# Designs tried in a protein design chat: VH-VL binders against q0atu2. Part 202

Target 1, 119 residues: q0atu2
Amino acid sequence: MLDKKARIRTSREYRNVFEKGKRLSGRFLIIYYVENALDNNRFGFITNKKIGMAVIRNRIKRQLRAIVREYQGQVKNKHDIVLVARAGIGKSSFEGMEKDYIAIMKKAGLFARNANKID

## First folded at step 9 (VH-VL)

Design u5 (framework fv_ivicentamab_arm2)
Fold by ESMFold2-Fast, scan of step 9:
Structure u5 (fold): chain C 119 residues (1-119), chain A 119 residues (1-119), chain B 110 residues (1-110)
Amino acid sequence: as target 1 above (119 residues)
Amino acid sequence: EVQLVESGGGLVQPGGSLRLSCAASGFTFSDYDMNWVRQAPGKGLEWVSIIGTAGSTDYASWAKGRFTISRDNSKNTLYLQMNSLRAEDTAVYYCARGEYWDSTLFDYWGQGTLVTVSS
Amino acid sequence: AYDMTQSPSTLSASVGDRVTITCQASQSIESYLAWYQQKPGKAPKLLIHDASSLESGVPSRFKGSGSGTEFTLTISSLQPDDFATYYCQQGYSYSDVSLTFGGGTKVEIK
């Protein structure tokens, strides 16, 4: 799970990323990202009703947090990043979401050349 | 009503250059990834290029170095600068909007503009 | 590269017929496949996304199926408005390969 300080928590913080950030789309995910003035990265997660019922949305959020946690060490420091789940993510596999995340982060220039799992 | 209107097509000699425009209306242009897709007479569809909301671009391998996609959000206009044109570039060029949640899906298209490269 | 092979290239049919179009990917694209309809002299129209999900306003006689490398578009009771060329398109990756369309299938009046 991500530590509290690594999470975007307030509506104001989410709005800042949406208003000032860049957007990049993958198959299952859209990311919005902006450089911050902190000494760490922060992540936000959005799953809307188009994905499915609360049980499915909560599973997706949990899986996305696990993926972000796993690759945390590969992300360039000092960024606020919001992950928005796209239509169809409810039918995806964990592996499919993981591959999409890696591809998007690399294309955004936010990942080191050889992204690896924390282990 | 979402509308995309292409212009700038015409007859050009091999080695020449041409700039296409796509005027967008009926939606918030700056919120959408935009694409160019072409179709040679009597042939199938071929993706050319994409430009994201933050200005990031990508191209078909054969288009890299010759074609440049750009956008002007203040004018709600998409552009394609085509250089070093070849006979095989003869096609109808379509402006296509990437769907909000999945920019690899083309949810609205213009009517196309014909580019003929002939000596 | 994700080559998309579509068959048949041309199909002759009558109103009321069931028609099936096949699309094959050179490598697995999971379910990241869309279908488009193009009428003569007009721009393409998105019909189906994610292999099987119909776009708003698309009649239920259109059905997409498949996953991995083999996909089909079926029109269960062909209507006059359905005579068109159909294209499949992979959306699996555009970061390391170009977006690719199938060669198209023209559905003609018998």
Scores: ipSAE 0.007, ipTM 0.589, lowest interface PAE 10.4, mean pLDDT 85

Design u6 (framework fv_ivicentamab_arm2)
Fold by ESMFold2-Fast, scan of step 9:
Structure u6 (fold): chain C 119 residues (1-119), chain A 119 residues (1-119), chain B 110 residues (1-110)
Amino acid sequence: as target 1 above (119 residues)
Amino acid sequence: EVQLVESGGGLVQPGGSLRLSCAASGFTFSDYDMNWVRQAPGKGLEWVSIIGTAGNTDYASWAKGRFTISRDNSKNTLYLQMNSLRAEDTAVYYCARGEYWDSTLFDYWGQGTLVTVSS
Amino acid sequence: AYDMTQSPSTLSASVGDRVTITCQASQSIESYLAWYQQKPGKAPKLLIHDASSLESGVPSRFKGSGSGTEFTLTISSLQPDDFATYYCQQGYSYSDVSLTFGGGTKVEIK
């Protein structure tokens, strides 16, 4: 699980990331990211109805949180990052989502290029 | 079939303003990142701006502060508001769709609309 | 912004010829490079993505190669339909840098 302090919680905080942040697209994910004034990183997750039924969207959201948690030690401090799932993500494997996350975070400069699992 | 149809081009004086439109059909417009790319007569391609599915935007450095990209998903329409136009802004302006999996790839283009900036 | 340098600017060729176009990035873009074809009076058409992957419907005579800073587009046996201007484009990151096209290479009839 992500700590409650590591989650973007309010609509206002999500809007701040969308309005002031940078955007990068991967195969299954889009990230929006901006530096924050806190001592830690915060993550938000958006899975819209175009992905599929609630059971699929909830599975995707759980898997994305697990991936983010696994690699949180590789992420540069003091960022708010929102992950938006693309419609095609419902057809991806866990490994496919993980690979896409690593690639997009490295491309954004938020991640070490040799990122490893932090188990 | 995917169609992108630009309009709004024409003759405008230096310092003037112009708004371009791009009408999209044949796909779910709200699922795609959209771009403007321009080409001066007899010259090469130059990327202008992108707008993401969540509405976040990026611009070529020379376009910042002068050009504004926007979209209206209810009308399936992309816009480019151009202010403080200069002679060097004379070009065919293309509406281009970002590919679903990688929005930095332009998989469909409109026919273009000519903007001429001269006295 | 990442500078993309294409060479040659123009080349003259005959049907059946093998033609090679080069694209060089000012710094590494990994494999995030696309090639486009533009015929006179028409919009560009995406040919190749990720340096070497052909788009659906693109003839196999088109081949892309390279990674990092040096990329090549090769047409193994030039056809009449291939006389056009070709552009490379980096897609490494648009959030920090502008998307950048090469200057183009015009392939014209000899």
Scores: ipSAE 0.007, ipTM 0.571, lowest interface PAE 10.4, mean pLDDT 85

Design u7 (framework fv_ivicentamab_arm2)
Fold by ESMFold2-Fast, scan of step 9:
Structure u7 (fold): chain C 119 residues (1-119), chain A 119 residues (1-119), chain B 110 residues (1-110)
Amino acid sequence: as target 1 above (119 residues)
Amino acid sequence: EVQLVESGGGLVQPGGSLRLSCAASGFTFSDYDMNWVRQAPGKGLEWVSIIGTAGTTDYASWAKGRFTISRDNSKNTLYLQMNSLRAEDTAVYYCARGEYWDSTLFDYWGQGTLVTVSS
Amino acid sequence: AYDMTQSPSTLSASVGDRVTITCQASQSIESYLAWYQQKPGKAPKLLIHDASSLESGVPSRFKGSGSGTEFTLTISSLQPDDFATYYCQQGYSYSDVSLTFGGGTKVEIK
């Protein structure tokens, strides 16, 4: 579980990222991201109804949170980042989602060139 | 103000059928996953079924083949069709709304409707 | 489905007491646990989500803690309105499709 301080929680905070942020699409994920005025990064997760039932969406959300937590030390500070799961993510493996996350974060310039999994 | 009002409960004989309704108001019904949760007299809570915004459904294993969840977004109404009722189906049946981002959290509940299966 | 075991099933307490309720999952559910309060004749009310996050309007005397397989709900100074039955619920269901509640803990007047 991500620290509560590192979570985007309110509809207003999500709207801010969508309105002001940049968008980048991966195979299973879309990220929206913007610099914030805080002392930390914040992450949001959207698993919309197109993915499937609540049970499937919640499983995907938990896996994405675990991935983000593992790599949060590699993310450039002071960003709000929202991950939106694409249709088809339910058929992906954990490893597939992890690879997609790393790839899109590197493309966005949010990861260091030598980014590694946190210990 | 969010409101959920159940109806359709009553006394029914074993092997009989009953249809429950849940009238929703105070929110955009079509945006939420909806659930049925039951509670036998003096016993704990037991999840029955879920229906997503697109109409996808899932059921507790004991409910499959006997119970059918459905919704009518034009009427803001959730339904539960119960067939082949048994004495152990005697319970208060609650209509419960799944939270917008995490449908496994039941943020609003109706008052419940009592179903008694007895000969 | 994941088995959720609550203890005790019933406890007697007085106003002002500190009350602790335990919830155990048969396998790790990380921190994906919710707590509900149910008063006699009423529907349940969501109190806490993600193990420790209080819902809006829930008094600060309620505290959730724990992760993995063991979780607790603590009421630091029991009030008359707190005599109720409390249920934990797992929101993990990784490869299971059924949602599961604990058996409940009834907090009654001593």
Scores: ipSAE 0.007, ipTM 0.574, lowest interface PAE 13.0, mean pLDDT 85

Design u8 (framework fv_ivicentamab_arm2)
Fold by ESMFold2-Fast, scan of step 9:
Structure u8 (fold): chain C 119 residues (1-119), chain A 119 residues (1-119), chain B 110 residues (1-110)
Amino acid sequence: as target 1 above (119 residues)
Amino acid sequence: EVQLVESGGGLVQPGGSLRLSCAASGFTFSDYDMNWVRQAPGKGLEWVSIIGTAGDTSYASWAKGRFTISRDNSKNTLYLQMNSLRAEDTAVYYCARGEYWDSTLFDYWGQGTLVTVSS
Amino acid sequence: AYDMTQSPSTLSASVGDRVTITCQASQSIESYLAWYQQKPGKAPKLLIHDASSLESGVPSRFKGSGSGTEFTLTISSLQPDDFATYYCQQGYSYSDVSLTFGGGTKVEIK
């Protein structure tokens, strides 16, 4: 799991990414991303009520954190990145979410090289 | 300062009913999934139920049909309605907050309220 | 539900000792495991999440390790404040929620 130092936690931090960041949509995910002034990347995760029951939303958050953790070494440093789960994500497999994440990160130019698992 | 304060515990006869309350303060209650966890005297912890931010719920298999979790965001209060109580329901009942990023983690707990079911 | 087995159920130790507690899951739960500390008469306190990540304010002498089905909590130099009961808890769920705690390990004074 992602170290707490690598997580976006406050409403203010989320607002900064939404207001100043770029947006890119995938099939199951939307990312908002912006360069930060830190020496590390930070990730945020948003799952809204349209996805389903709280326990399903929490499962999705755990799966997304696991995917982000696996590929964190391939992400360009010094970025705040928020992943917003789309309503259809609840019907996706873990593999489907992973493929979508890799595709959108590559398209965003945040994966300078072909993505590889770091585990 | 996050605080959770349970109330409503007491002595009840088998087959009876009891409603527990948990008063929350020090955080935006409506943003968090909330849980009930119990502990029989001298025994271990046992998860009872979760309620999400949209009011969606899930229960331990033994609790389904007898216990109902609910919340009132205007009062920052969590409830557990317990019906058809049995001797094995005797326990300290804890109100526990699900962590913001992963609500299967219980980051804050109340002091607990004792429920005793005996004739 | 995933069965969670803790061992030992009780251990006696002295201040300064290295203490090891084990938690086994009946099936792989990846790294979705938390550790809690409970002192007599008190509510549990979250110590470690995701098998190895320390909660804020938890002393560095507490370390979690493991993945899959076997997990360990280690206290490198036991302090008086550490005599308590420790519980592991699995949060693994790709379907309906089934949260399970281990049976607990009581760390008592030798």
Scores: ipSAE 0.008, ipTM 0.610, lowest interface PAE 9.3, mean pLDDT 86

Design u9 (framework fv_ivicentamab_arm2)
Fold by ESMFold2-Fast, scan of step 9:
Structure u9 (fold): chain C 119 residues (1-119), chain A 119 residues (1-119), chain B 110 residues (1-110)
Amino acid sequence: as target 1 above (119 residues)
Amino acid sequence: EVQLVESGGGLVQPGGSLRLSCAASGFTFSDYDMNWVRQAPGKGLEWVSIIGTAGDTTYASWAKGRFTISRDNSKNTLYLQMNSLRAEDTAVYYCARGEYWDSTLFDYWGQGTLVTVSS
Amino acid sequence: AYDMTQSPSTLSASVGDRVTITCQASQSIESYLAWYQQKPGKAPKLLIHDASSLESGVPSRFKGSGSGTEFTLTISSLQPDDFATYYCQQGYSYSDVSLTFGGGTKVEIK
C-alpha cells in the first residue's frame, strides 16, 4: 500500500484534480494531474463498472497501486495525480498496465528518470 | 500494412484557412495518438500538434489559437484546421503516428502534403 | 521549450567512413531521445529510440549513445544508402511544451 499521506481520500480532493488539472489519455489509463502545495505526491484511483464486476475492478485497483508504488521515485514531487481505468483495462496484462503507466507519465512530463534506472 | 495518406494541401492566400486530412489504414486507428509535423522547404522538422486516444490535444506554442487538430475514429481520419495562415506556414505537412506505448516516437509517417501560403 | 542543437549542419563523407553526429539538449532529457533519417523527397524514418535502441530492420552500423544533454549518432562504415539528413528529437517534455527536433545534419557524398 501507498502511505496514507500519498493517497487522495475525499470527493472534494478528487474534484479539485478534475476541475483544475490537465488530462492525458493512454491505452488503458487516463490521468488527471495538477501541482499541489504539499511536500509530497498524492495518488487517486478510479475503476468504474464498465471495467467489469467487483472482483475484476478490485484486482485492477490493487495492480495499479502496486505499479504506482514501484515507480514512486521517478515521479516529480508536488503533484496530485488521479488514474482512471478505461473499460479495456480488465483484459490487459500487468505488464501492459505498467507500460501504459510509464508511457503516460513520461508524456505528461511527470517522470524525472528512466523507469529502468534506480540509484 | 500501415498507411497514412495526407490531402488538402495547396496554394492559399495570407490570412486564409485550409483543412488538411490524413486517411489511416492497416491498424486500429482509435488506439493511437496522432501527430502533425511540418517541414518548410529546405528546412528542418517542426512538431505542430498531437491528439490522444481520448481526444486530448497539445500544440506547439506558435500553433495555439490558429491551428486545431481533431480526429474522426469512425472514418479513421485525422484533421488539421489551419486559420490565419502566414507565409512562414509554408511547409510540407506530415501526418505521423505516435508509437503505441510512447507516442512521442513517430513510427509511421505519411508522404506529406504541401501547403504554400503566398499572394 | 527544450532547444536541440545538432552539429555539424552538413558533413561530406565517402563510403566506408565512420561518421559521427552530435545532438545537444538545453536541459537534461534523460535518455528520451530519438534519431530519424530522411532521404530527399521522402518522409522521415525512425532509426533509434531511447538514445541507443535500434528500431527493427535498422542496420547494426548505426549506433546511438549519450544521456542527459549530450548525444551522438555514429555510422561505423557509411554505405551508399546512408546519404541522408539525420534529425534528433527529444521526447522528454510534453504537455504544453513542444516536442523538439534538432536542426538536422546532412550527410553528403565527398
Scores: ipSAE 0.007, ipTM 0.621, lowest interface PAE 10.6, mean pLDDT 86

Design w1 (framework fv_recibokibart)
Fold by ESMFold2-Fast, scan of step 9:
Structure w1 (fold): chain C 119 residues (1-119), chain A 123 residues (1-123), chain B 108 residues (1-108)
Amino acid sequence: as target 1 above (119 residues)
Amino acid sequence: QVQLVQSGAEVKKPGASVKVSCKASGYTFDEYWMHWAKQAPGQGLEWIGEINPDSGDTNYAQKFQGRVTMTRDTSISTAYMELSRLRSDDTAVYYCARDTGSLFYPTGHFDYWGQGTLVTVSS
Amino acid sequence: QIVLTQSPGTLSLSPGERATLSCRASQSVSYSYLHWYQQKPGQAPRLWIYDASSRATGIPDRFSGSGSGTDFTLTISRLEPEDFATYYCQQYESDPYTFGQGTKLEIK
């Protein structure tokens, strides 16, 4: 699980990311992101019922957190980033979500173009 | 119709814990932030904290940090606020309230409130 | 934390009169994060004005909100008997979110 310091935990911080952030859409994910005044990155995750039943949403949340944790060392520091799952994500594979995440982060300039999965 | 229905009044002794429930209906429970507020007798409103019902992440006012715990059960659309190590100045009506906006775009104003739960702390 | 100070603490007026309720913040608050609630005895608060000036659903047009920065006002152009209540301002500019102490509007 992501460390408490690496999570966006307040509603006002979510509002700030959506209000002032840049937006990029991928196939299964949308990210909103802003630079923060801290010395670390923070992540937030948004899923809604259009994705599917609770078991599907819970799987998606676990998999997205795992992906973010796995690649967090490759993300440019000092950003608040919110991942919003699109309705179609329920039909994706773990690999599909992972590829989409990497592609979006690279396009946003938050990731090195040649970043690889750390295992 | 949107409703927030809270548990009934409680009388507790100093040092005890109290757990107040807030059952939501008429909307998708895990798509809106839930807040809790305190109102001591004859006093104004005081914000206690908030919970993201989707993630379970919480944020508490510093005054209550260490004594308050907010949780939720999405299977029954119910939020909980537990206050421990009760003192006489915890005597108050406690309210749950829903953020008007979505998890994606919270607004920080509260369109629906529970009816309130009176917690009396007496020796 | 941002402290909201409401004035007067109690406002005694008669039906038909104009009421002006003040809310002053210790730091600047964006109009998008200043809200007002009405509360009657024995009842939960009710959202009244949001984003400084927008009326909540069902709120009569005799109510108006205004202000920016540190100075916000709730105005009732012509008091009706049902308007006598306590009004609270609230800020969402910074954590922890706070309420003013309230202005009690009572019949003279």
Scores: ipSAE 0.794, ipTM 0.897, lowest interface PAE 0.6, mean pLDDT 91

Design w10 (framework fv_recibokibart)
Fold by ESMFold2-Fast, scan of step 9:
Structure w10 (fold): chain C 119 residues (1-119), chain A 123 residues (1-123), chain B 108 residues (1-108)
Amino acid sequence: as target 1 above (119 residues)
Amino acid sequence: QVQLVQSGAEVKKPGASVKVSCKASGYTFTEYWMHWAKQAPGQGLEWIGEINPDSGDTNYAQKFQGRVTMTRDTSISTAYMELSRLRSDDTAVYYCARDTGSLWYPTGHFDYWGQGTLVTVSS
Amino acid sequence: QIVLTQSPGTLSLSPGERATLSCRASQSVSYSYLHWYQQKPGQAPRLWIYDASSRATGIPDRFSGSGSGTDFTLTISRLEPEDFATYYCQQYESDPYTFGQGTKLEIK
């Protein structure tokens, strides 16, 4: 479970990321991101009906939270980031999602280019 | 057709708790924020809080923080608002209402409302 | 919190007349975050105007919303009997989201 402090919890904050944030698309993920005025990063997660049935969406949510948690220490501080799962994510492996997350975060400049779980 | 159906009227004693339900139908329950509002007799509307039905994350107005708890059960498309340590000034009609926009594009205006649940707190 | 003040508190008019209802915010509210609801006794509120000026589905064109910053207005060009109700403005600019105290539109 991602720490409560590291989650975007209000509808207005989601709207802020959407309105003022930058957008970047990966293979399975889209991120929207904006600098915040806090001392930490916050993450939001959106899955929708297009991904598939509830069992698939629940697996995806669990796996995305695990990936974000694993790499949270390597993300540039002071950002609100919303991850939107694309329809094709239901066919992906955990490793595929993790690879896409790292790639998109590096492309966004939010992650060190050679970041990995042991660094 | 989108519909929000709330539980029936409740009469409670001061100090008790009340849990109001709001059953959604006609749309994907987890894709829209749900809000709760209070309306005391003869008074205007007061926003209590909101819940993201997908994540379960909640946000409450400071006035209600510590006394209100919002939850949901996605298997039956139902949202709940529990208010504890009831006082006489908690006597009101309580409404659930759906944000018009999706989780990703919340709009902060409410297109569908429950019929309201009257909670009476009396000794 | 942002306080919304509606004026007048009660407006007494006859069918056929023009109604102008004001909503003033204690701080600036973006156009996209000011909304209006109509409520009749014993009923839930109904979304009426959103994003300051957009009519909700099914709302007659005699209703219009305008304004920006701290001053917003709901106008009814020619009152019909069914228009007599209480109208509330609401802001989504800042948490906690707040409503005005309402303007009751009553038959003279």
Scores: ipSAE 0.749, ipTM 0.882, lowest interface PAE 0.7, mean pLDDT 91

Design w11 (framework fv_recibokibart)
Fold by ESMFold2-Fast, scan of step 9:
Structure w11 (fold): chain C 119 residues (1-119), chain A 123 residues (1-123), chain B 108 residues (1-108)
Amino acid sequence: as target 1 above (119 residues)
Amino acid sequence: QVQLVQSGAEVKKPGASVKVSCKASGYTFTEYWMHWAKQAPGQGLEWIGEINPDSGDTNYAQKFQGRVTMTRDTSISTAYMELSRLRSDDTAVYYCARDTGSLFYPTGHFDYWGQGTLVTVSS
Amino acid sequence: QIVLTQSPGTLSLSPGERATLSCRASQSVSYSYLHWYQQKPGQAPRLWIYDASSRATGIPDRFSGSGSGTDFTLTISRLEPEDFATYYCQQYESDPFTFGQGTKLEIK
């Protein structure tokens, strides 16, 4: 679980991310993201009934939170980021979701670390 | 077809706790924010807080922080608000209300309200 | 916290008259975050006007909302008997979300 400080917990803050944020779509995930005026990153998670039954949605939520937590140290500070699960995510593997997350975050320029074989 | 049905009136002693329920029907419970509001006798409305029914994340007005706890049970589409260490000025009608927009795009206005639960705190 | 001040506190009018209800905010509120509710005694509030000027589903066109910044108005062009109720404005600009104290519209 992410600490309270690392979570978007109010509806108004979700509204702000969707209203002011940039949108980037992957295979299984969409992210909405905006720079915040805080000293830390905050994450929000959105799933809907099109993904599947409650048991599937609960598994997806747990796996997405685990992925976000695992890569938390690589994310550039001062961002509010909302992850929206696409309908097809219910058929994805954990590894598939993880790869999609990494690809999207890199494309968005939100990863602070640079790990190239050439460098 | 959308309905929010709240639990019945409660009479409590000062220092007790009360837990009010709000059962949703006619829509997908986990796709809309749920809010709670207080209305003391003859007074206006006061926002208490909100819960994301999908994640369980909550946000409370500072005035109620430390005394209010909001939870939900997705298996029965029911939201709960528990208020502890009750005082006489907690006597009020408590309402649950659904945000008109989705979790995806909350609007901050409330299209459906529960009928209200009267909580009376008296010695 | 944003304080919403409604005026008048009580407005006494007759059916057929025009009613103008004011809501003033202590700081700027985007029109997309200013809403109005109607409440009758013993009933839950009902969403009436949202986003400052949009009528909720089923609300008659004699009701209109307007305003921006700190000054918002709810207008009823020609009062019907069923319009006598208490009206509350509400803001969603800033947490904690707040309501005005209400304007009670009563029959003269």
Scores: ipSAE 0.766, ipTM 0.885, lowest interface PAE 0.7, mean pLDDT 91

Design w12 (framework fv_recibokibart)
Fold by ESMFold2-Fast, scan of step 9:
Structure w12 (fold): chain C 119 residues (1-119), chain A 123 residues (1-123), chain B 108 residues (1-108)
Amino acid sequence: as target 1 above (119 residues)
Amino acid sequence: QVQLVQSGAEVKKPGASVKVSCKASGYTFTEYWMHWAKQAPGQGLEWIGEINPDSGDYNYAQKFQGRVTMTRDTSISTAYMELSRLRSDDTAVYYCARDTGSLFYPTGHFDYWGQGTLVTVSS
Amino acid sequence: QIVLTQSPGTLSLSPGERATLSCRASQSVSYSYLHWYQQKPGQAPRLWIYDASSRATGIPDRFSGSGSGTDFTLTISRLEPEDFATYYCQQYESDPYTFGQGTKLEIK
């Protein structure tokens, strides 16, 4: 999992991102994001049972954490970002989720234009 | 029907550890924050901490930091609170409680509570 | 930490009377983060009023909550025998989340 400092760890902090954050939807993901007063980015992950059984949800959580970790150095500093998995994500590939993540982060202005590992 | 069922009463000696369980049923365990509270005999409620059952991330009141550990086992929908280095003022009923809102939109108020677990620290 | 002070500590009244229970916070609390619980002896607390003024499911309309900032009130317009219990306010404005010490409503 991501370093402790890179995770949203309290319920009140999740509530803050939901209430004050901007929302942007992709094909498989929704992100909520807000600037924080820290020196680093923090991430949260939300899945629900509409995605599928526990085995599928656990696979998706692992893959999303891996994607976020891979690209965390390319995300503009000082943001709390929550990724919410949409119901359709259960039918996606790893590559599909990665592509959606990069696209949505770029659209949100949280990535540099050329910040991706697909080349 | 939503239920939180806690483990039974415990009697411990000073310096021991106690681990209280809270088994959830009737809802998706990983979609709601779980909180723990203490109530000493004849006293009011005191918040101990919270755990995100999905990630395992936790947050404790500073008074309990260093002595409390919150964990969960998602395969059996059970949350645990362990309190170490017990002293006489740890004698209390301990409650688990579910946040009314979702994991992403927690409300900070608790709609369902366990029945409580009496922990007695003596001699 | 935000300290919640409830007053009075004990309120002795008879059925049919009006009860007013106070909860004062050491710093401002949004009404969205001030909640009340009822607890009877030997039972777990029960959510009673949330977001300062919203009644939880099944709670009679003789109960009302009000207030903002640092001063919050729980009012019972006409006490029934089953209303005699201890009431706790709770805040979710700031970590650590805290409860007041409680007001015990007892029959005179």
Scores: ipSAE 0.785, ipTM 0.893, lowest interface PAE 0.6, mean pLDDT 91

